# VHH binders against Flagellar brake protein YcgR (ycgR): the designs that were tried, part 234

Target 1, 263 residues: Flagellar brake protein YcgR (ycgR), of Thauera aminoaromatica (c4kar8)
Amino acid sequence: MAELSTPSPASPAPLDGGRGDELEKFTLRGARQILQLLQDLITHRGLITAHTGGGHSFMTAVLKVDEERGRVVLDPSPDPQANRRALAAPRLTCVTQLDGIRIQFPLVGLGEGQDKGRPALFAPLPAEMLRLQRREFYRLQVPLAHELSCLLKAEDLARKPVEVSARVIDIGAGGVAVVVPTGAAEFVIGGTLPACRLALPDGEPIELDLEVRNLNRQTQRNGTEQLRVGLRFAALPRAADTRIQRYIFKTERALNAKARGGL
Below, E stands for the ipSAE of ESMFold2; O stands for the ipSAE of OpenDDE; V2 stands for 0.75 times the mean of E and O plus 0.25 times the DockQ between their complexes.

## First folded at step 22 (VHH)

Design KOD4 (from KOD with I31S P53S; framework vhh_7pa5_2; at its last look DockQ between E and O 0.01; V2 from the best seeds 0.00; counts 0 for: pae E 17.3 > 2, framework grips, placed apart)
Fold by ESMFold2, look of step 22:
Structure KOD4 (fold): chain B 263 residues (1-263), chain A 121 residues (1-121)
Amino acid sequence: as target 1 above (263 residues)
Amino acid sequence: QVQLVESGGGMVQPGGSLRLSCAASGFTFRSYAMSWVRRAPGKGPEWVSYISSSGGSTDYADSVKGRFTISRDNAKNTLYLQMNSLKPEDTALYYCARDLDSSDSGKFDIWGQGTQVTVSS
């Protein structure tokens, strides 16, 4: 019942890439990674929205990281009520953007004091930071009518080659998710599937190498088990990347045109 | 100060209903399209629903169509998601997002903190 770690909001499992979790690859929990990201925010003078709860927030910035004491130093608000709310809050949810990448991190144990004679807010270094690369975060849900498929060159339990035609359920710039019947092939997180073929509606299928990133078992209504396989594209040729982006663009426009405005 | 704050999540039985709210501040809410996006445990982010800046155009993922209704109140700077006939597979952290509605750039630029929805017996 009691989990060893208690994650913050939007704070998924640890950064172990051997477990399936889309947000996990965007979540930093290593001290070195956290320090570097905080330093990047300082260097770029990033403004931060700090949420104190109850719909209240204030603008702040990371002034410095005190590595010796394991603390982050924040700019106090010129509004004394905002500072009081921040100090009373059980946690502070900090949100910002760096080069179009959303950054989010919790701070707990906020205190007030002075830094070199000036008022400042202090907190222990965050236990985690989220870096959401917007394009990799978003995956287009593939309409069933498109019947998008990917031919997987995989292996069975006996390590013999098998070909599995897998339905693509979502697609983004960095990969796809597919479903296959349980037992159709054996997949290993971190494993590479060479020479797979992604079938888009127009043109020749794209040949690409895929890396297994996550696996989730599902049970359908009829009791049949299927496997959701999250796959990352190994480096794509420019032409393949262009075709994938074009498919995503045209599909989003078609879905939006049906639901939006109807021009 | 751009801010999106989700609320209204909780635990419900299968077949139950919840209404999510998203309070927006620090920008001209009525000038932006908005979306709901969710992240289920062990899965990637999934777009759920879209609403145009005026509210005149809406769209839904196939998995929620007919069960979820997106709406907005531009006078109150608030986005809503009415969720009916909830299923265990709807269990996720739900985010409201400012939608750039652009085919040539990233789709969302800001997210709220998220509100947890858990559907279990």
Scores: ipSAE 0.000, ipTM 0.106, lowest interface PAE 17.3, mean pLDDT 77
Fold by OpenDDE, look of step 22:
Structure KOD4 (fold): chain B 263 residues (1-263), chain A 121 residues (1-121)
Amino acid sequence: as target 1 above (263 residues)
Amino acid sequence: QVQLVESGGGMVQPGGSLRLSCAASGFTFRSYAMSWVRRAPGKGPEWVSYISSSGGSTDYADSVKGRFTISRDNAKNTLYLQMNSLKPEDTALYYCARDLDSSDSGKFDIWGQGTQVTVSS
């Protein structure tokens, strides 16, 4: 009588986000936390983009959390083809935003049915949800080809005002990391750099205040030393925030598409 | 200002058709489920039809099922009700309403002014 070892439920594949270790701190795995976040999505009527793979997605929303059955109820697409794709997909990647915070979670085991006589999609509760909190914004690694820059208004060692053009290496909703030549300016953690200019590809530079949050000296492979400066957006205008978010989403989408072999 | 404005009502003969429209403004239309509600003279409000925020889910009162079709264009912030095979009993003031659709269907927080539908021979 060979005991058929029930295959241990395959650990949900890590969210295809950046380096797994960096995202762990933003990943919710607690059942209560997950339920709360899903409920928050319901309360705030958060629209969700559900990715079905192959570059396809549809708009949905969490309609209900069924705790008793351990499932989430989703709004189906008005497009039957999208629903078919969703049902055929081994995994949905759900992406949304709540209060400016990006939320991402996988759904597996999608099924169709009715909720109170209305068409609905059902999935088991996600095992994990990624919540990119404002204080520790997921930072998109900026593609080198985008050549994002930030003009920093800083001071030198003599407290003389200097402008430093810095390359942006990562960007998030809460700030940027830039690289500057060593000795280009003096940076103080907690210090504010006023009236800086962030250059995005989609238009005019954004004027903003930046707060220095961290400093890291890095030696490049070629032996050149550079300073990595972590900067927080201070008092970011709403319009600027929208532009930054748009850029991040657009870029992430493009990177994901490329990773999937689509370009 | 949050506003719903119904249009497309009128007088039709029994068996006729009408298409109602509801223009939404002042809120993120695509984020909300919407419903049609009607009120006949001397009667209380009657729920007619529901559509989810994405439009993927619809529901109808038994009295209109098979005859009415609810739809929406989120790009145009517009809700529609196609009414076919109209009956005298369908005579009412028709309202579009924003549905507070959480777990409790049938709660509305915003209403239009309504459009009159009269079915009379």
Scores: ipSAE 0.244, ipTM 0.692, lowest interface PAE 2.3, mean pLDDT 87
ESMFold2 (binder alone), look of step 22: mean pLDDT 84; pTM 0.843

Design RA3 (from NA5 with S54T; framework vhh_7pa5_2; at its last look DockQ between E and O 0.67; V2 from the best seeds 0.77)
Fold by ESMFold2, look of step 22:
Structure RA3 (fold): chain B 263 residues (1-263), chain A 121 residues (1-121)
Amino acid sequence: as target 1 above (263 residues)
Amino acid sequence: QVQLVESGGGMVQPGGSLRLSCAASGFPFSNYWMSWVRRAPGKGPEWVSTISDTGGSESYADSVKGRFTISRDNAKNTLYLQMNSLKPEDTALYYCAREFYEDFGPWFDHWGQGTQVTVSS
């Protein structure tokens, strides 16, 4: 995770009017509720991923919460560059879980200092925290046997068209993640890939426009590099959305049945 | 339901080796990217290594490159970390973690209780 690429420091795109209002149901805004949830993260030793923008993130944890001073105290990264990025970032997006529920919250105004002689990061208490149980935000990890692929219509360094067949590793209502060799095409966070083709197991491939949101480098066993590419659906027609949701639902049911019968 | 159980920790001299294991159950292990995360005494958590769902690709923190090797056996639902040339700085509680990847990047939705590694003379 030391070498990750991510979209601009702006917040995740808001859902349109109806879906944006749905997130409000999962939002905590009361100061006492926020304090208690942060304290629960301390008690359960929550492992937090803090995203600093520019494709970078680091691991942290809440050391303490100070209600009287209105601040949280976080562990710094052992990587000084990660700490420098965190202090420069206008906003951290913190993501973790508590009892299987996704917890997400912003921190702004991060500063450095010491807490009882230990280096620490400090921030005001967040104004809101999300507790997300909604399955429609779920990302299905695609079974290898399904061999899902997406034909990406991308460009090389000289802006010449290149087509790349990429394995889909996860899929959700908002997008897919794929893997490709690093040199297969030039991907730019914020760039658009028009008229890509997503091949689900049944039916004809779905034509859709994709936006590059995140890039993540991995090393293959043979020493060559590959890239995990996070892709958002730019526009998803009703019929395409229905096919994707049906695939996710059927696959989840099959995987749950196997898990109960296997172990 | 989801369960991750780490083992293989212990005490070792500097320069020694240990092999950590993580037994996974309650989910389709072969569909998930997996990571090791560690927490040293008096310090916060630190990402160590990630392996792809197939086991075909891997990544490492700079502090462990060349010394640690992540691997997995999807038939046995087990994740491994081979740790060689251990240093006192590697002393930590090591967690096995399950990864999700989203538009803002990766995050972990489950981890185990950890296994203690202690490197001292």
Scores: ipSAE 0.753, ipTM 0.906, lowest interface PAE 1.1, mean pLDDT 85
Fold by OpenDDE, look of step 22:
Structure RA3 (fold): chain B 263 residues (1-263), chain A 121 residues (1-121)
Amino acid sequence: as target 1 above (263 residues)
Amino acid sequence: QVQLVESGGGMVQPGGSLRLSCAASGFPFSNYWMSWVRRAPGKGPEWVSTISDTGGSESYADSVKGRFTISRDNAKNTLYLQMNSLKPEDTALYYCAREFYEDFGPWFDHWGQGTQVTVSS
């Protein structure tokens, strides 16, 4: 009778694949801590953005924590399509904040049902929850005055190489968000844009590879469409990382000083 | 401290109009994309609209497209939502939210207490 070794549940992919070791100190893995944090989200009526992959997300909230069943109950989206996507997704990435602290956690094994006669989504309790204090995982909204740009090496619909100058709207250690004109290039989620150039104010552009992670269409007042693109640094040289971090830090300090009336 | 204070909610008849305002303080408002989110009674929250930092770009949920208009006055640190042709289904608590967009997509790091909009005959 060969004991079928129940395959150990695959450790959920790290919330942030690139900085796993650095994030460990901010990762809650204790069951009690996780439960408490989820309860706090309920108490504070936390608005959660749940990402289903493929550039899709929906808003949700934690409705209940069922400790007995080891599950979390979530609000379904008013959009049935969003719920379908959620249920089909192998993993949800949930992002919110509590008391100014970013909270991120994965949910796997999503199901639908009813809670007290109302439609609800159910998932096993997250195995981990990430609590990031701003100082360590800061995403900088780029000041307009800085005019940061990223030259994207992409392809058009005909697969012809094109270069697109994109405005950087926010930047962090892990990547950038940019805005590009719709139709300037074809972006594929999961695709890599090699040898792009990020222009920082303090020197020569940084050459780096970018992975397309998210796409969001925006309409300009003039009727022109724009695409907001979430890009991950796929390969970032150490020197480049240092420069980016320095820029973020310097800019943040300047913004804070200005907010305090110092500039 | 980041503060977002929504106002302008109220009771209106179907087909009516309201204009919501959100006063922002404690951060460089003009640097941030801003959004409206709503939560109807007994329903999950729903993204309504987003506007870019400059106000040059905007997006809407399909449920409100053509009826709602998001705008901002960066000089006044104020976000607006003009709501026209209101429907009972628009009844909700409306939140002003500061939006981030990361590699995984959008999320909100701050929101206000909300302003109640009730559409009823």
Scores: ipSAE 0.859, ipTM 0.960, lowest interface PAE 0.5, mean pLDDT 90
ESMFold2 (binder alone), look of step 22: mean pLDDT 84; pTM 0.841

Design RC1 (from QC3 with Q107H; framework vhh_7n9e_1; at its last look DockQ between E and O 0.51; V2 from the best seeds 0.61)
Fold by OpenDDE, look of step 22:
Structure RC1 (fold): chain B 263 residues (1-263), chain A 119 residues (1-119)
Amino acid sequence: as target 1 above (263 residues)
Amino acid sequence: DVQLVESGGGLVQAGGSLRLSCAASGFTFSSYAMYWGRQAPGKGREWVSGISSGGGSTAYASSVKGRFTISRDNAKNTLYLQMNNLKPEDTALYYCAKQDYTWGYFHYWGQGTQVTVSS
């Protein structure tokens, strides 16, 4: 019985041949750093995808850090079944993004209770948090009001060409992240999606080739399962790059102005 | 528990062919993209090929494109890698990997099967 050494959360072998050991440089283990990052998540009201295993996840948020008790307080799912799964899971894997940086951390020993009379989930503080800035470029979280979309040309399970309209959730100079319904198309990391169309608010869609870089399953609060697809611009015309950059800058400026109370 | 067992490796001459197999268990095989990676002596692990859950989409590293073919049999919970026109630089321990949909990368790896290509 070869003990399949549960590979230590083996740093996903980067497609670019990066060393798995590089992940350690992105891992926070300091208590102060962890607390600060959790506080940042609270401050920014960052939505967290909590994975419970078996392909199940739910949306949550860090509500509070209880330093005295050494625990984090999470927002429970509106779905009782999701909460049950979470409580039954030996480990909760939390994934989120802050300022374009992917954050991942495990929670173990999840319990339920009340915080100030409201239902809440409790877990000991994570021992480590992974903060990955693997993307070469800053990613702008796309405001929901902008309704950016990307028409993906992919294949279905039967290898038939399908077009999937995907909502763009973040965008950067190097690519986009989109969400699609689970099962809408088949994706594989390293796969190319040719002749896709990125719709920006300022004009005609941009035709471009996309490379799949990440695949993440998540379940929304409403129980809908979605696939988040990280896509790299495989071939981006200069004009398109300019448009994307312009959009990003314009949007960031607007967001910053709003944050300053100017709008 | 996720189990991946690679087989089919061996010693071949340059220009030869091998077919690797990976037997998967402990998860719904048909629901996950699968991958091949390899690790040459003194080098890090590198991505070789990937196939979507249903097999409708495939991807290859530039170094193996046109020579290697990834396939899967979901009924048999088995992943395959047909390797043709093997080169000495293909010498490596080849790993089967399961997609992790939390992180979006390789997460589970088998023990690997050794491929040695002689000049």
Scores: ipSAE 0.797, ipTM 0.934, lowest interface PAE 0.6, mean pLDDT 87
Fold by ESMFold2, look of step 22:
Structure RC1 (fold): chain B 263 residues (1-263), chain A 119 residues (1-119)
Amino acid sequence: as target 1 above (263 residues)
Amino acid sequence: DVQLVESGGGLVQAGGSLRLSCAASGFTFSSYAMYWGRQAPGKGREWVSGISSGGGSTAYASSVKGRFTISRDNAKNTLYLQMNNLKPEDTALYYCAKQDYTWGYFHYWGQGTQVTVSS
């Protein structure tokens, strides 16, 4: 951030890269709408990534809504450092998904306390919640068993061409997210990866250009470093779009059938 | 403690050149992709260019491609933007930004450096 005697830096770009005006129609501001959406997160046991700024975040969940006090009750982190950062933050940006639909909301005025004798975090109800229920924002979480992959044509650290087979972790009408080992290739937001190949189960791989939209570093429990790369379809032929939508539909139906628990 | 300090702006005639610098401190510069953005008077913020942590991948907005060159010197913790064949529409306050691998995007951190292109 800037020195105390200088103006604050420009506002950060939106997390998903959309314009704020475009997102207004997905923004809930009614008290009942907000309460219902928070209740849906509780019912579905939605895990929430709470961003505290400065590159830090922690996993949480909404445990309940205290309607009498106008507060949400959050699960504290088992990491005391994460809790201290959350309590010091002027604002939490909470991000989650509900049935593949991205949910985002701010919490201001976070405090600590007890709920039924257990440690908890509290905040006033958010004044707004973003529910990105739009075709291009919907993302199917790809089952690991599908081993869906995307061959990326990129450059390594020595600026030499490389092909990296990246596992696809989610897919939607507008793009995919993949994971690659850290250091396997270099990426930059705004960069275009030409002639990549997306492998779907039902035919030949789709050749398409991908644009890098976001880059998240992940450290797995076994110490493996991975990079999550958010990719937008730069141009998507109608036939490719149809195949992607068919894959999403079939996979979603299969997952729902498993959720019924058998015959 | 992240600090980014832009410099090298000024008044230049159309067709001219400027080289912007961004001095970085408070983080391991060589571990992060870096970006330039700009804000013209009365307009919103616009991404201009990006460069990967090792410098092996670069990207440019279509409006500057072929005229601007992003580069970095990891030994000096400095990001650069060489701007050639400047046009009046390049007039803007230019900012550098650091990749945020937790949020997956980037943030403008400095005060910016003013570039004004006359003619």
Scores: ipSAE 0.500, ipTM 0.844, lowest interface PAE 1.9, mean pLDDT 82
ESMFold2 (binder alone), look of step 22: mean pLDDT 84; pTM 0.857

Design RC10 (from MC4 with K65E; framework vhh_7n9e_1; at its last look DockQ between E and O 0.28; V2 from the best seeds 0.00; counts 0 for: pae E 14.7 > 2)
Fold by OpenDDE, look of step 22:
Structure RC10 (fold): chain B 263 residues (1-263), chain A 119 residues (1-119)
Amino acid sequence: as target 1 above (263 residues)
Amino acid sequence: DVQLVESGGGLVQAGGSLRLSCAASGFTFSSYAMYWGRQAPGKGREWVSGISSGGGSTAYASSVEGRFTISRDNAKNTLYLQMNNLKPEDTALYYCAKQDYEWGYFQYWGQGTQVTVSS
């Protein structure tokens, strides 16, 4: 009777970095990295929202990492029903934050038991952990006085072409972040905005293609909601790249000079 | 709590078609961009397609462009993926995902629906 080795559930393969999926860059798959991050969660007593599916979640925390057994120990919910749901779930999606960085990881194979005489939940170590570090590509925060703008060519709800003038809030070698009024246009990660126009202070607008990389809703102090759109330069002419780099350099220099009390 | 339930997967022959559905609940569906991803055996998750909250903007991975069509019915809180001219390389577990506007990416992958394309 050949014990059919139940194929170990294939560790969710890293999100392949195709269009819009920079998630791979934020996915930790190294055992050491995962262990370290879990340990950090323990150290900081990070509260974790564990999603069990069906619209249900409970608050938990990583209590311990058992490296020898390759498992993580979680704090059970005070709600027995939540624990039952968790145990019945094929997968938990754990969400937390550490130092302002969102952390997400799946747990599969949840069991219940005791740790040092206390009820606990156990799961194998996650195969991957998503740590959404804002790619701090050094993005220059654009001074408000510069009034950088980007004319976005997008579509509205009816798929009608619309032009949206967006304020550029940060700029880097790889792209820009802009803010637009909520509802001004339809955006989706991976979407391309062709023939947009980036206005720099030093000359004519730069025509370029932009790819939507992230979308954030932000509420302003005045209560107005705006959409922050992270845009990658999809096709940047060399001349445009040079201009952008020059602007960044010049602006940084000016900002630094000001910070030093020179202006 | 956000719930995404994928369905419509199955076994099809190469060149065949499938229509996947993702039933969404626990959030205002019409206010969020939605996405499809997939994970082939032994491979990582890959982004397949995205659609804006109102459906006015769509995006596709190069590998599926021209073959797949993402759509949504906001009245039914349902996301769809029409898959035509399926290829063996499209064999994967397909996931639905919700836009996260707090962090800027997508989250809350469902359990997925298996698509198997036989040669």
Scores: ipSAE 0.801, ipTM 0.941, lowest interface PAE 0.5, mean pLDDT 87
Fold by ESMFold2, look of step 22:
Structure RC10 (fold): chain B 263 residues (1-263), chain A 119 residues (1-119)
Amino acid sequence: as target 1 above (263 residues)
Amino acid sequence: DVQLVESGGGLVQAGGSLRLSCAASGFTFSSYAMYWGRQAPGKGREWVSGISSGGGSTAYASSVEGRFTISRDNAKNTLYLQMNNLKPEDTALYYCAKQDYEWGYFQYWGQGTQVTVSS
């Protein structure tokens, strides 16, 4: 059994650009647009988390764009091992924010060299860059006190219908993550759970279809096992989207007020 | 490091069967959902099948449902794809993938094993 580790301070995790077509509308592919966005990162001196795979990452920055050679110049890590991982990786997934907009782009073919006598990393210009407003990538960690739940209409091991009340642990514009006791139901990865009901504190439960994207077993520190289920909202109506965004906004506002000593 | 090594591909006539294996190392295999994908010549990558971390839930692309069966052996850290009633359109490089993050992020893929189905 692997021991649970203390979480590091959160870095933006990569989003999967091959996740259906849902991210395509936020993807820049024009060379001029890409150059402009990279220049904006340079101008604002944005720090970038570069993911090398296997859970490894390092901090970097775009130092400049070399248009003559069609490449970007990156700040190397002070950790030589991080640089070696980056150079060995088949791709580098770069994640950052600019003015509350999440930016993600792949770099392939990373090499090392010098720029004006300083060590630097080089890669061809990315063929695409993802730009997301905060609402498209943000996931609210649901406060325990809210006890948000989602009633799932699923099947048991014998393929008989069951209804399972699952606690919602995080929520965003695109979906939820829930936990259920192991064995409470069988979930089909890529399958749809029709007519589930998401219970928000304000108003009637929201009826929506959910698509199962991820299933992970979790062992709690007290030894109990549960199943974490990542669920995507399928065909989310505008009214439901509005209610979810209102919940997220109200909850963030309340949490921020408490953090500033709001009594 | 995470490693995924596929095997079991080959040349087979239409209507035949193959069983693919994916040997996994470098991570706690039983903690992650696993997937099979394929890439046919001149086409993009296609999701084929997925299986939950415990093996109790499976899903299939409609093009293979009823013919392919995904399974896993968590004691042997191995993912399987039983492919029955193979058709020429199943010809592709088949690869396995590990689920790393919420929302279906795929960071590690195997190098693949070639399946070629002749008439």
Scores: ipSAE 0.000, ipTM 0.245, lowest interface PAE 14.7, mean pLDDT 78
ESMFold2 (binder alone), look of step 22: mean pLDDT 84; pTM 0.851

